VH-VL binders against q17rb8r558to768. Designs and how they scored, part 8

Target 1, 211 residues: q17rb8r558to768
Amino acid sequence: TAELSHLTKNVPIFVCTMAYPTVPCPLHVFEPRYRLMIRRSIQTGTKQFGMCVSDTQNSFADYGCMLQIRNVHFLPDGRSVVDTVGGKRFRVLKRGMKDGYCTADIEYLEDVKVENEDEIKNLRELHDLVYSQACSWFQNLRDRFRSQILQHFGSMPEREENLQAAPNGPAWCWWLLAVLPVDPRYQLSVLSMKSLKERLTKIQHILTYFS
Short names: E, the ipSAE of ESMFold2; O, the ipSAE of OpenDDE; V2, 0.75 times the mean of E and O plus 0.25 times the DockQ between their complexes.

## First folded at step 1 (VH-VL)

Design u6 (framework fv_umesolerbart; at its last look DockQ between E and O 0.47; V2 from the best seeds 0.00; counts 0 for: pae E 13.5 > 2)
Fold by ESMFold2, look of step 2:
Structure u6 (fold): chain C 211 residues (1-211), chain A 123 residues (1-123), chain B 107 residues (1-107)
Amino acid sequence: as target 1 above (211 residues)
Amino acid sequence: EVQLVESGGDLVQPGGSLRLSCAASGFTFSDYEMNWVRQAPGKGLEWVSFISSSGSYIYYADSVKGRFTISRDNAKKSLYLQMTSLRAEDTAVYYCARGTEYYDWSGDAFDIWGQGTLVTVSS
Amino acid sequence: EIVMTQSPATLSVSPGERATLSCRASQSVSSYLAWYQQKPGQAPRRLIYDASTRATGIPARFSGSGSGTEFTLTISSLQSEDFAIYYCQQYNDWPLTFGGGTKVEIK
């Protein structure tokens, strides 16, 4: 239902790694608390939970990404193999706990659309430049790293005709951020951005660092 | 002083579980890829698992895939290996080994090793 | 996976002589190969990486050569501290793999 698809209160939080919209996030789960959390998500029909990285002060970061469960395999020894993909980004409003796992009240994030025609043209020009830089970077990777990326994340998503159609912007941006070997500070900062221009500018800065 | 210190090695029965820890000091832990390497008594070296600096990339040797889970906590400067369904063949000294920095794409030739922690799987 | 084969398994050498250790890969590993030394009761120590680059603090008597599938570690004049087991390791592709080791012992 719509209530289940717009979960914002007492959202179950898996505290582990960075997740991004549209990007696969495979998980191996053995802790009883997370097995319980995932079982509940399936049984209630929500089939999603939030993913946040750990934080030294607040148990987990102020921003995260919802993971949508695609497949789960419960093993006899108590482990679970969970195949997920990133959905909506969120900001944490309030932290809680339930049966040993974290929860949060959240608000979802979406990109702010650019309406001015001159700004749209500039945004497309920036997009095309940064996309070309990303393609060049990927083509010049060592075989080991290229194979690892393709196996775990798949190919770079195709260019999108309408840059602002999706609430989170182009999928290739998130794919690139997931695979780039960047400082964790930049990863979280970019996840929180609501401006496609700022996101593209940050990506360009990162790619220039590796050129 | 740059160092890696493993702990958690113990005697366990076949089918048992064990969690190894590796404490890092003297360098920026979050900049480095990390590995587990093991050595059965009197035998050669075997790479076990790899985790990238952010934790985004994880790889396992076929011999441990599905039974071992590598993880890291960059805030605590710690690397972990959760072992389950242990077998006699898993008996070894387990080393924590430092790989390359996240911005160095040369690949992992391990420059810093811990002292090792002994895991014995015996009935 | 890429199988690394070291030969000989044991190499008996007199002090002051040259030792030549061989490492072969089942597939090309380009130049992504390292050599390690291990003494009893100690963790391995990296000697050479990228096939021929000496690690910091490694004496000039150690040299590495080769590319593709065939690699050699040469110790030009063995010292008493060089009697140990030596391992090669490729890092060109997953899984990372080691050779079986060559024990260098006093003749």
Scores: ipSAE 0.000, ipTM 0.487, lowest interface PAE 13.5, mean pLDDT 87
Fold by OpenDDE, look of step 2:
Structure u6 (fold): chain C 211 residues (1-211), chain A 123 residues (1-123), chain B 107 residues (1-107)
Amino acid sequence: as target 1 above (211 residues)
Amino acid sequence: EVQLVESGGDLVQPGGSLRLSCAASGFTFSDYEMNWVRQAPGKGLEWVSFISSSGSYIYYADSVKGRFTISRDNAKKSLYLQMTSLRAEDTAVYYCARGTEYYDWSGDAFDIWGQGTLVTVSS
Amino acid sequence: EIVMTQSPATLSVSPGERATLSCRASQSVSSYLAWYQQKPGQAPRRLIYDASTRATGIPARFSGSGSGTEFTLTISSLQSEDFAIYYCQQYNDWPLTFGGGTKVEIK
């Protein structure tokens, strides 16, 4: 799986919606080109492809997230239900096409680590604050909205002790980003950030807006 | 003018399939949640299905789960309801109804309704 | 599901009189309650949302009140065009549910 995680050339791209690290992304695949893409991903053993939101200028966005195929259910009519989860974020370097579906050469994104003790402290404080705000926001939602979110995305991940353990930062941030009713352009901007502080700040701003 | 227009209603046999469409105009379709609501002849209103503005959230009434599929094409400003395994009890006027805006978590209810399309399931 | 119960099933009222319609929820729906009016052969029209907010274009004679499980739609002075069926609907939780309706007819 480690070898597969280094797929950077001619990565198949599913152009559809936003995907995020650690966030489940179930797909109903019915288009022939994507049916082919999924089958090939399985056959080649990579079991992963990139997800990008559509872009009017470039076909698909400059940033996306890899999706790891966990399960595939092939239906009699040729459609498939694909159970995927978000992996690494990436930036598109080059766009291509293969047998009707988009491909890309990509580079993976990772957060820049904060080394200064004071900055780490500040980051922790910010993190805890925003997490609390997120919890408050979620708890104050109407029951039907909470039900929707829980059904589609599951429960909000818990806080992590080490904020910089994962290259993509805390999982709850991505969960929150996925559930917040914001424009994909906003979500995309956050996805592209390599600073947890910046992401938290942006998310906090959004939460404030919806408070 | 804000408007919703349903189409596709027809007479079908039990077990049959039918696809309903709803054409939206006069507003930014992609910004709104959409719903299907049906009403059997001489009966009350029954919520059928919900789809969020982006299509990321979908909900069905238990009575139609596994048989009906809601979808939307924001580019075409259209809402769809694919119905399969139709039953006599599915006979109703089907309305498309606009819900809340994508960014509005405080407002709700259905403020805009189409005139409905009649689906009759009978042998 | 949250069951919405409307009463009475039929309400006979004379023009100019006050009409009071009740809607009860099997569990709390907070203030997420709407009222609709439906005339024969027409689609429903939203009258009230959030329990007490009058929709745009709705006459002042229509008012909604209540919270939690008990709600009321009041027509202060019934007009000829107000004879119709009225439905309440909760949108606090899934599935969205409607009441059975109250038919307001001329006495």
Scores: ipSAE 0.021, ipTM 0.570, lowest interface PAE 5.6, mean pLDDT 91
Fold by ESMFold2-Fast, scan of step 1:
Structure u6 (fold): chain C 211 residues (1-211), chain A 123 residues (1-123), chain B 107 residues (1-107)
Amino acid sequence: as target 1 above (211 residues)
Amino acid sequence: EVQLVESGGDLVQPGGSLRLSCAASGFTFSDYEMNWVRQAPGKGLEWVSFISSSGSYIYYADSVKGRFTISRDNAKKSLYLQMTSLRAEDTAVYYCARGTEYYDWSGDAFDIWGQGTLVTVSS
Amino acid sequence: EIVMTQSPATLSVSPGERATLSCRASQSVSSYLAWYQQKPGQAPRRLIYDASTRATGIPARFSGSGSGTEFTLTISSLQSEDFAIYYCQQYNDWPLTFGGGTKVEIK
């Protein structure tokens, strides 16, 4: 398959919802500007665009996540369903506009690796504790919510052997943040974190609150 | 005052199409799940469709799957139901009803209902 | 789908008497059950949610009980304004389903 471009300048931005690394993000596209944006992403071979929430009037948040297009389905009512999955996180450096849709110059985000052996051991212990708590929370959810989550996000990802193998940390953390009923302001702050320990700690606090 | 107001109900021929609207006021519309519920003349309540606060999760009753499409516009504080391939058995008063907030896992039953809009499918 | 069955279909009661309405689910809905009142020409009004929690502004004479598959709505001293049709609804699983209704009418 063709290698995708590493986009950092004039990246097309879909201003709509939160997106997270590795997490499916199915989109309903009605607006002509976004249909054009999606078409261009497919035709140029990048098959990617940025996703940001609206934060202030005529603007969007300082942090977002890239979405990779997996498939496009056209519906009889004129809308398109675009199957995407979250990729790299980014920070917005400069905002722009192109043919009615927003664009941005961006800088990709990565977690800061923990190098100290004792800190790595403590991180693993925290990870395992929070993962177990997340599994318990999900299995004890009311059937209707569990069915919704399974249909759109699938099951919770399994534990990864190396917690720091991926630049964004374990996939299950992002799956959980996508499904937890948390304030959008909080979601955005967690997306911007560069520390797996800080992210796990915040997830633990949320799970404790809902338990 | 929290309020839901439906519109768009009309007399339509079998096989026809119709779009219902529901205008919300007095609350943060984008925080709530929304539903359509219908009631045939002299009959009971039947749940029709659900849409989550963001519009990402959608469910339909089997009787309307493939024919009806629920949607929402959070900026306009409006809920919609696009009906196609209408049948005589779709004749009913259609209510929009407010579900739970996206951040509330308790999932309350429908606390706010509109006045309803009548759809009559007849030749 | 979860089938909700209400009984009786009609209940004839005099003002001041107690009315007891039953709702049965074809499978467990835990406590995720609501009761609604509907008067002619009006939208339904929520009375009870979570099986037994009275909605804001609903008189104390209305009470709900039950869990799992068997639920009851009780009106302890029926007032003239209580003559209406009552529906139960489960919200535990998809699709959401209503009972067929119980009409409470004057004897």
Scores: ipSAE 0.006, ipTM 0.544, lowest interface PAE 10.0, mean pLDDT 87
ESMFold2 (binder alone), look of step 2: mean pLDDT 93; pTM 0.953

Design u7 (framework fv_umesolerbart)
Fold by ESMFold2-Fast, scan of step 1:
Structure u7 (fold): chain C 211 residues (1-211), chain A 125 residues (1-125), chain B 107 residues (1-107)
Amino acid sequence: as target 1 above (211 residues)
Amino acid sequence: EVQLVESGGDLVQPGGSLRLSCAASGFTFSDYEMNWVRQAPGKGLEWVSFISSSGSYIYYADSVKGRFTISRDNAKKSLYLQMTSLRAEDTAVYYCARDLGEYDFWSGYYGMDVWGQGTLVTVSS
Amino acid sequence: EIVMTQSPATLSVSPGERATLSCRASQSVSSYLAWYQQKPGQAPRRLIYDASTRATGIPARFSGSGSGTEFTLTISSLQSEDFAIYYCQQYNDWPLTFGGGTKVEIK
């Protein structure tokens, strides 16, 4: 449909925080420009917009994640409470503006599927090793820290039987990236990767540093 | 200057109620977790309650659970402790203490680094 | 709850001498332990956090060590301003708990 054909061009961008595939991102919106952006997304039926962090030049990062609107409440005082969840990742091709909010032409990212049987076996071994390291890191956090993470992000997703079933790879990788205390440069680097093996390797390096 | 100032301490009868306040200044209050800690005359420190920076997480000591309610107003930069069904054993100096902020939490900085001077609550007939 | 036990209850030392204060947790608190100093009529002051990290502005004569269940606060050369009550506090699990305190007094 027309709605779907326009999801890559002049996509509205909320410049605020990191967002990740499958990870909840609840928003409290008070700025008129973003209220307008969200209302338009709902009225056109797309129910999606992009999320990017700011960069050094008052612009926004070259990579981001689409947010799917689940529910929205418009309050009389001009605020909006928007329940969203992360969807597809994207790369920014062209930047624009519309009625005070940023827009972008984008290209969606998907992991490159590994077909070789030996490589799939090696990927599963790496995945299981890194998942165990992630579980150990989380279990070794103080209980109050774990409680705060569980409240904001929910529990760590379980391992998936087919590592390549989802175009963005296993959900637990994105949950972990959202909760790890790392520089936004590392988060953005991992978000931009098209290789599950490269992403798992980078996460492993981060976990080793904090262990 | 980073500062916490408690108020509201008073002499109250057993079974009574009292509300304590803690006013924050010199820092971004909404970035920090807050605690109430009390100290009975001549005794040691006893943790009472915790509230997260957003107000979403709240914890209480078993001795006060169901009787005390911690809350915060980030716009007013204030922390509160609503005390009900007061007992003689609640007699203490009540301190508010700044805990770990979101940034400091992720950076590995821990503990209660800023304390108010305390407000005295006396529960007596 | 995690019970924090401090020993001794009272430590008598002369100025210039080394003081060693002990804190024991009833179960492991990893390194999630802080030390506080309290003088009469004053609020507590944080000295050490994460078992061994000295807080900003705290003199080098104060040092913390230990992990798991056994912790030590050492004052290498006691000054007159160091006579106070010292508390350890765990923040590994709820509820947060303090030790009973060690009073460091003049010999």
Scores: ipSAE 0.000, ipTM 0.471, lowest interface PAE 12.4, mean pLDDT 86

Design u8 (framework fv_umesolerbart)
Fold by ESMFold2-Fast, scan of step 1:
Structure u8 (fold): chain C 211 residues (1-211), chain A 124 residues (1-124), chain B 107 residues (1-107)
Amino acid sequence: as target 1 above (211 residues)
Amino acid sequence: EVQLVESGGDLVQPGGSLRLSCAASGFTFSDYEMNWVRQAPGKGLEWVSFISSSGSYIYYADSVKGRFTISRDNAKKSLYLQMTSLRAEDTAVYYCARVPTYYDILEGSYMDVWGQGTLVTVSS
Amino acid sequence: EIVMTQSPATLSVSPGERATLSCRASQSVSSYLAWYQQKPGQAPRRLIYDASTRATGIPARFSGSGSGTEFTLTISSLQSEDFAIYYCQQYNDWPLTFGGGTKVEIK
């Protein structure tokens, strides 16, 4: 309760790459400012920080994803290897700085639940169709590319029984978005969506484009 | 400099045919989706037709479906609108307009660059 | 088709005043809404897209807000060059549809 309120103000931000809910994001950290940031996250007990891509107008993007620290190896040569996994998505409300690294006041994002029974049925049908298209796309990749994806991101997640159980929707959507060869600006657009139907529709368009 | 220049507007009798052209310059035409939008004298904007960058996806307003055909020639950097069975209600300034993105536009798009328009008058 | 309704049809304001223009969709268009400005004898000019993102080169006095079915375009401290007709457009579904326009004129 009180713990969560501390995670919305002056949140440390690692400005680097896209991150997605449930998706692994291994980091190689060599800059002193980020080593300090990660050490502080561990020492304060939060064990998480925000990840945003850079932005030409505002230093870093208006949307990002929290990364949860799973493991850390501090190497003698000044490098750190940080094993993280994506958590909650957020929108940036205010930007700041602390000891050389960026910070932000944030608002967490969650998908808006569909309550109408007919709309839920249509959502399930769209989900199943797009999932099948995603499976076909992945199975038809060259062996080398498929092997590389498996090594870095693991296997494509299985379909979930309840599409709206998780606040960010099905895990496979985020795994797919992480591996699809699309522009980061487009990935950022999809990350910011609060509608599972809208997200599935956009993913479908991407898959159709590459088919 | 990014430009779109329409041509082909003319006075035509009801039931007649006319072909509009839109010449693109200053950008890679083959990377962009295009729209035709019209505006009757003293009236508001009305979307007419859409074509994807490859030409594979095409959409029409119900009012022109079956009578108008949108096409493009990427080698010539040109967009076309072939109009047949013209009606008095088709009288308008016709604009060609560019879509700023080439992903996820199958659901429709807003436009960033507009031509100056070409006037089509359908009258007896 | 999604019907876009703009109100008022005509808005009379004095220079330096705030103008608020409304656009309503007959069904949800999420945030897939754009605003255009059209001056007499000219082609439309893009102002706002994705409901609230200001296009490159558009002055800060123009701002968009809203989502779903209710949208507004606000022009703070209206200047003489802002007297024009403004159109909203949804791009959530086919066919693409425009509002009827709001004419902003000098009081």
Scores: ipSAE 0.000, ipTM 0.415, lowest interface PAE 18.4, mean pLDDT 86

Design u9 (framework fv_umesolerbart)
Fold by ESMFold2-Fast, scan of step 1:
Structure u9 (fold): chain C 211 residues (1-211), chain A 121 residues (1-121), chain B 107 residues (1-107)
Amino acid sequence: as target 1 above (211 residues)
Amino acid sequence: EVQLVESGGDLVQPGGSLRLSCAASGFTFSSYSMNWVRQAPGKGLEWVSFISSSGDYIYYADSVKGRFTISRDNAKKSLYLQMTSLRAEDTAVYYCARELYDSSGYYFDYWGQGTLVTVSS
Amino acid sequence: EIVMTQSPATLSVSPGERATLSCRASQSVSDNLAWYQQKPGQAPRRLIYGASTRATGIPARFSGSGSGTEFTLTISSLQSEDFAIYYCQQYEYWPPTFGGGTKVEIK
């Protein structure tokens, strides 16, 4: 339905952790308010809710990512295990509350498409360079850390031939951001970007710091 | 009122160790990321170390990595910097600084008065 | 690391005059730039963040401008208490880095 596909007002927000486009985000839900929120998302057919990190200034951050519910397991002790995957990114316009959980009016973020042929060529070159740096960083991690990452996040996504096919850019960027040991402020900064070039540049600087 | 009070600065021999402390008051310490920033005599400011509000993320300047250890005790509202293998180049006033998240980013909104560390040559 | 360059190193001005301090980043830091004031024997004090937003309690005579690589701190009518060293700091890229400072002294 058109209405459900344009969920932008009074969006339920789970205030917990960072979420990224295409990246799995498994959740263990204990609190009654969030169990209610997830039940409502399923019953209304949206099967989506927003995820934002906590923020001392505004109770939760100005940017987040929608999570799409793939599966839910209700446990006898009242807990729920929810398999989700990151969808569209958003900017928070207005904060609210509903039955004990946070809500927000949001604006979805999409990367600004580069149309100039020379700029597209430069973007490809930057992408390939940063991807190679990411592969080198991951391969040079100690075996124990690599095993933990593979178990939790899976393998690094392969390079995409069309860098601008997805509105959020290449999936490997988000996988890498999820596994890099960086401060949430840098994760949030990267999530908020509408330029793939700027995002690749920032990721490159983070990788350089850890190399 | 927000207050950060450093202590532990002293005159030490090269190769020595020293532990700095920062006592926080006037705010919910467990909700803020904390930093150590130093300033050598007559020189500018240099960031030294970061610890997130939970303690899960810790970073160091390349110049101190492997020698300094940052930690915090949220119950005691205290920040620490354990310094080992001290060098003459580590001589500086060490400031405890709080980071404030704003929608525009993070900056150091409150600083302590500093504690002087002198590494004798 | 991002290199922050401040100019001039020393600025001599008379009370009541306008002071303009420059800060340049080696690459774009968007508007994630802060300014601090440090008086002799004291800790740095926050002045401006987000390149142009005054911190609470900072007088209106202080204003920040710029984005990307070029930034300016302006003190429109210098008061006696404004003689200090001013530092810019980027917080776009890790690690955070400071400029070398501009000393504003009485002429």
Scores: ipSAE 0.000, ipTM 0.436, lowest interface PAE 16.3, mean pLDDT 86

Design z1 (framework fv_zigakibart)
Fold by ESMFold2-Fast, scan of step 1:
Structure z1 (fold): chain C 211 residues (1-211), chain A 121 residues (1-121), chain B 107 residues (1-107)
Amino acid sequence: as target 1 above (211 residues)
Amino acid sequence: QVQLVQSGAEVKKPGASVKVSCKASGYTFTDYYMHWVRQAPGQGLEWMGYINPNSGGTKYNEKFKGKATMTSDTSASTAYMELSSLRSDDTAVYYCARDLYDFWSGYFDYWGQGTTVTVSS
Amino acid sequence: DIVMTQSPSTLSASVGDRVTITCKASQSISSWVAWYQQKPGKAPKLLISDASSLESGVPSRFSGSGSGTEFTLTISSLQPDDFATYFCQQYDSYPYTFGQGTKLEIK
């Protein structure tokens, strides 16, 4: 079985797409190296692996998100459908290889908590404003786009009463980032943020652009 | 019926500029991104960038930044791509192609007929 | 940039043959690949999107498969109208990139 130290060293990395905390990430796996990686994750009881986008040839981005395996379906044509959900975010410290797939030593990211009472009040006000803008953006989308989003990502998560209860901040932020039509550079930038205020500010900027 | 109709062939001298148009019909112009793809003689396809006709926002392939300028005219349902400081290696057929602006898109379901741009002295 | 490599670059076949064209990405692109057919002097035509989704109006003899880094386009029984150049395209990451093309010629 995997111990905590094994979850940060030589972590298997699937180099493919963006993943976000709490957001479903279904994967279609055909490559033998990734099938081996998934099998190992299941057999060791870890049931987790990292997800990063590619950066340069034979390299991957400095930030990513852990994926937790919920279910695996093996198809007759050699494909595997892996049902995953995003977990903790991480920063890559060291890159490696194992049996054809990438590995990394990682450091998990958590939002830095705001402690000052006035700053907490301002954060809540910003959060409520941006959430309302997100709801308006989604409701004002053409029916076709809203239907596609609902089919593939599900409904927008409800607001959370305690904004700092979760290490990664409110789930709706990550759902929104997954559905907004933004450049991968923006997605990586937001994923790497340790400040909920900074993340909400960036999301607000993006929403204003698409308004 | 969806149609993308491009302007006619152009022959230009090195250093000149050329502006190619792509007139859309048969759909709501602002519902789809318009991409530009070029193909040099006997070569493969090369993605140049896109414009979002709804916002005017653009995304360029780094190779074409400062070289290509994409614009659109919503009232005329027409997209434009201008190339500046033409060189002989800009000789190619230039295509416009539409793409649904949502998370799942990035492929091109309808293409213009192509505009041949020849750069020669 | 993601490099898309097609194999073979040229393929000779006869009407009625089963033909397979492979496209390999330099890094994982999930299922974010499309296939196009291009005839001389014409614009490309979309055949397949999302690795395996057949475009409306495209004959069922065309099929796509694959995920991650290796993708295939199959024509189950070649028709005279199918002799053309075929391109794969990834749309996982900017810039979008195409394979170099596979020219399907009559034997």
Scores: ipSAE 0.000, ipTM 0.438, lowest interface PAE 12.9, mean pLDDT 87

Design z10 (framework fv_zigakibart)
Fold by ESMFold2-Fast, scan of step 1:
Structure z10 (fold): chain C 211 residues (1-211), chain A 125 residues (1-125), chain B 107 residues (1-107)
Amino acid sequence: as target 1 above (211 residues)
Amino acid sequence: QVQLVQSGAEVKKPGASVKVSCKASGYTFTSYYMHWVRQAPGQGLEWMGYINPYSGDTKYNEKFKGKATMTSDTSASTAYMELSSLRSDDTAVYYCARETYYDLWSGSRYGMDVWGQGTTVTVSS
Amino acid sequence: DIVMTQSPSTLSASVGDRVTITCKASQDISNYVAWYQQKPGKAPKLLISAASTLQSGVPSRFSGSGSGTEFTLTISSLQPDDFATYFCQQYEDLPLTFGQGTKLEIK
């Protein structure tokens, strides 16, 4: 059901790493609490849970991304390999606990659409510039690092014709943010943004720094 | 407890082949590249190549292309390195070693952080 | 191939001494250097990655520094457990290459 598919209360939270819309996030689950969490997600039919990075003041960060379970492989030694992909972004409203794992009440995030024609033109120009810088950065990365990125995150997505077709903006932005060597606090800042222009500007600054 | 356990010592005649195993435990086998490093008696460390256990893709040092073959069995969490057409100069200790994933959070955690105990291969006429 | 050259090849020292081992790369490798300790009959142990990042469980007397082409491993106050062979390794480019090793011996 819609209620089950779009759960916003008592959402199970895997506290581990950043996750981003459309980006693969393969997980290796050892902890009994998280194995239980994954099992419940599958059995209830939601096949989703939240992913947040840890936070020293609030246990886990105020923003995260839902992970959609694509496949689960059970290993002979009792571990699970969970193939997930990033879905909707969220803001945490309330924190809780259930059987050793964290939970949260959340609200989902979407980008604010730009309506003005001149602003859309400027957004396209910024997008094309930053995309070119991103391609240059990735192609000039050492072969071994590129191989590991391709293994875990897949290929860099192509440019999209309509920058505002998806609620979270172009997929390549999130792929790039996942692979850039940047502090989690900065990544959280970008994940929380509701402006594609602001997100592209921040990504550009990161790329310039890692020239 | 993260560890790599290798197969026992081998004594082979010239022209034979040998297959060394490396069994991983305590971590997710497919998340880390597995390297093979050779150390001849009285010599330093020499990188042979690596295998990506998730895809099966391999990269070899040119010196070992056509000589060494790396494979893995994900269900058994075991990596293998086979040497063909053995010669006396293949006598060495062969190590498997896990490469830490490129840590995109901090930018660089590369390094072989967990090593097998080594497998001595002796080629003697 | 990137060539890693260590100096000295052999170093004699006493417990309590400050010891420095140097490693020179044939080209710029940024900070993509790891340091390993190997005791006789044992596998190498990773001490330091990214030129200066101390690995978990490694004593604080070990430190690394350098960038570009010149790197150093320092042991601030030698302990009996530290007599071993030390190797630097670059991971900037394939093939991965090691220095020839520095054997640290009791004086």
Scores: ipSAE 0.000, ipTM 0.459, lowest interface PAE 11.0, mean pLDDT 85

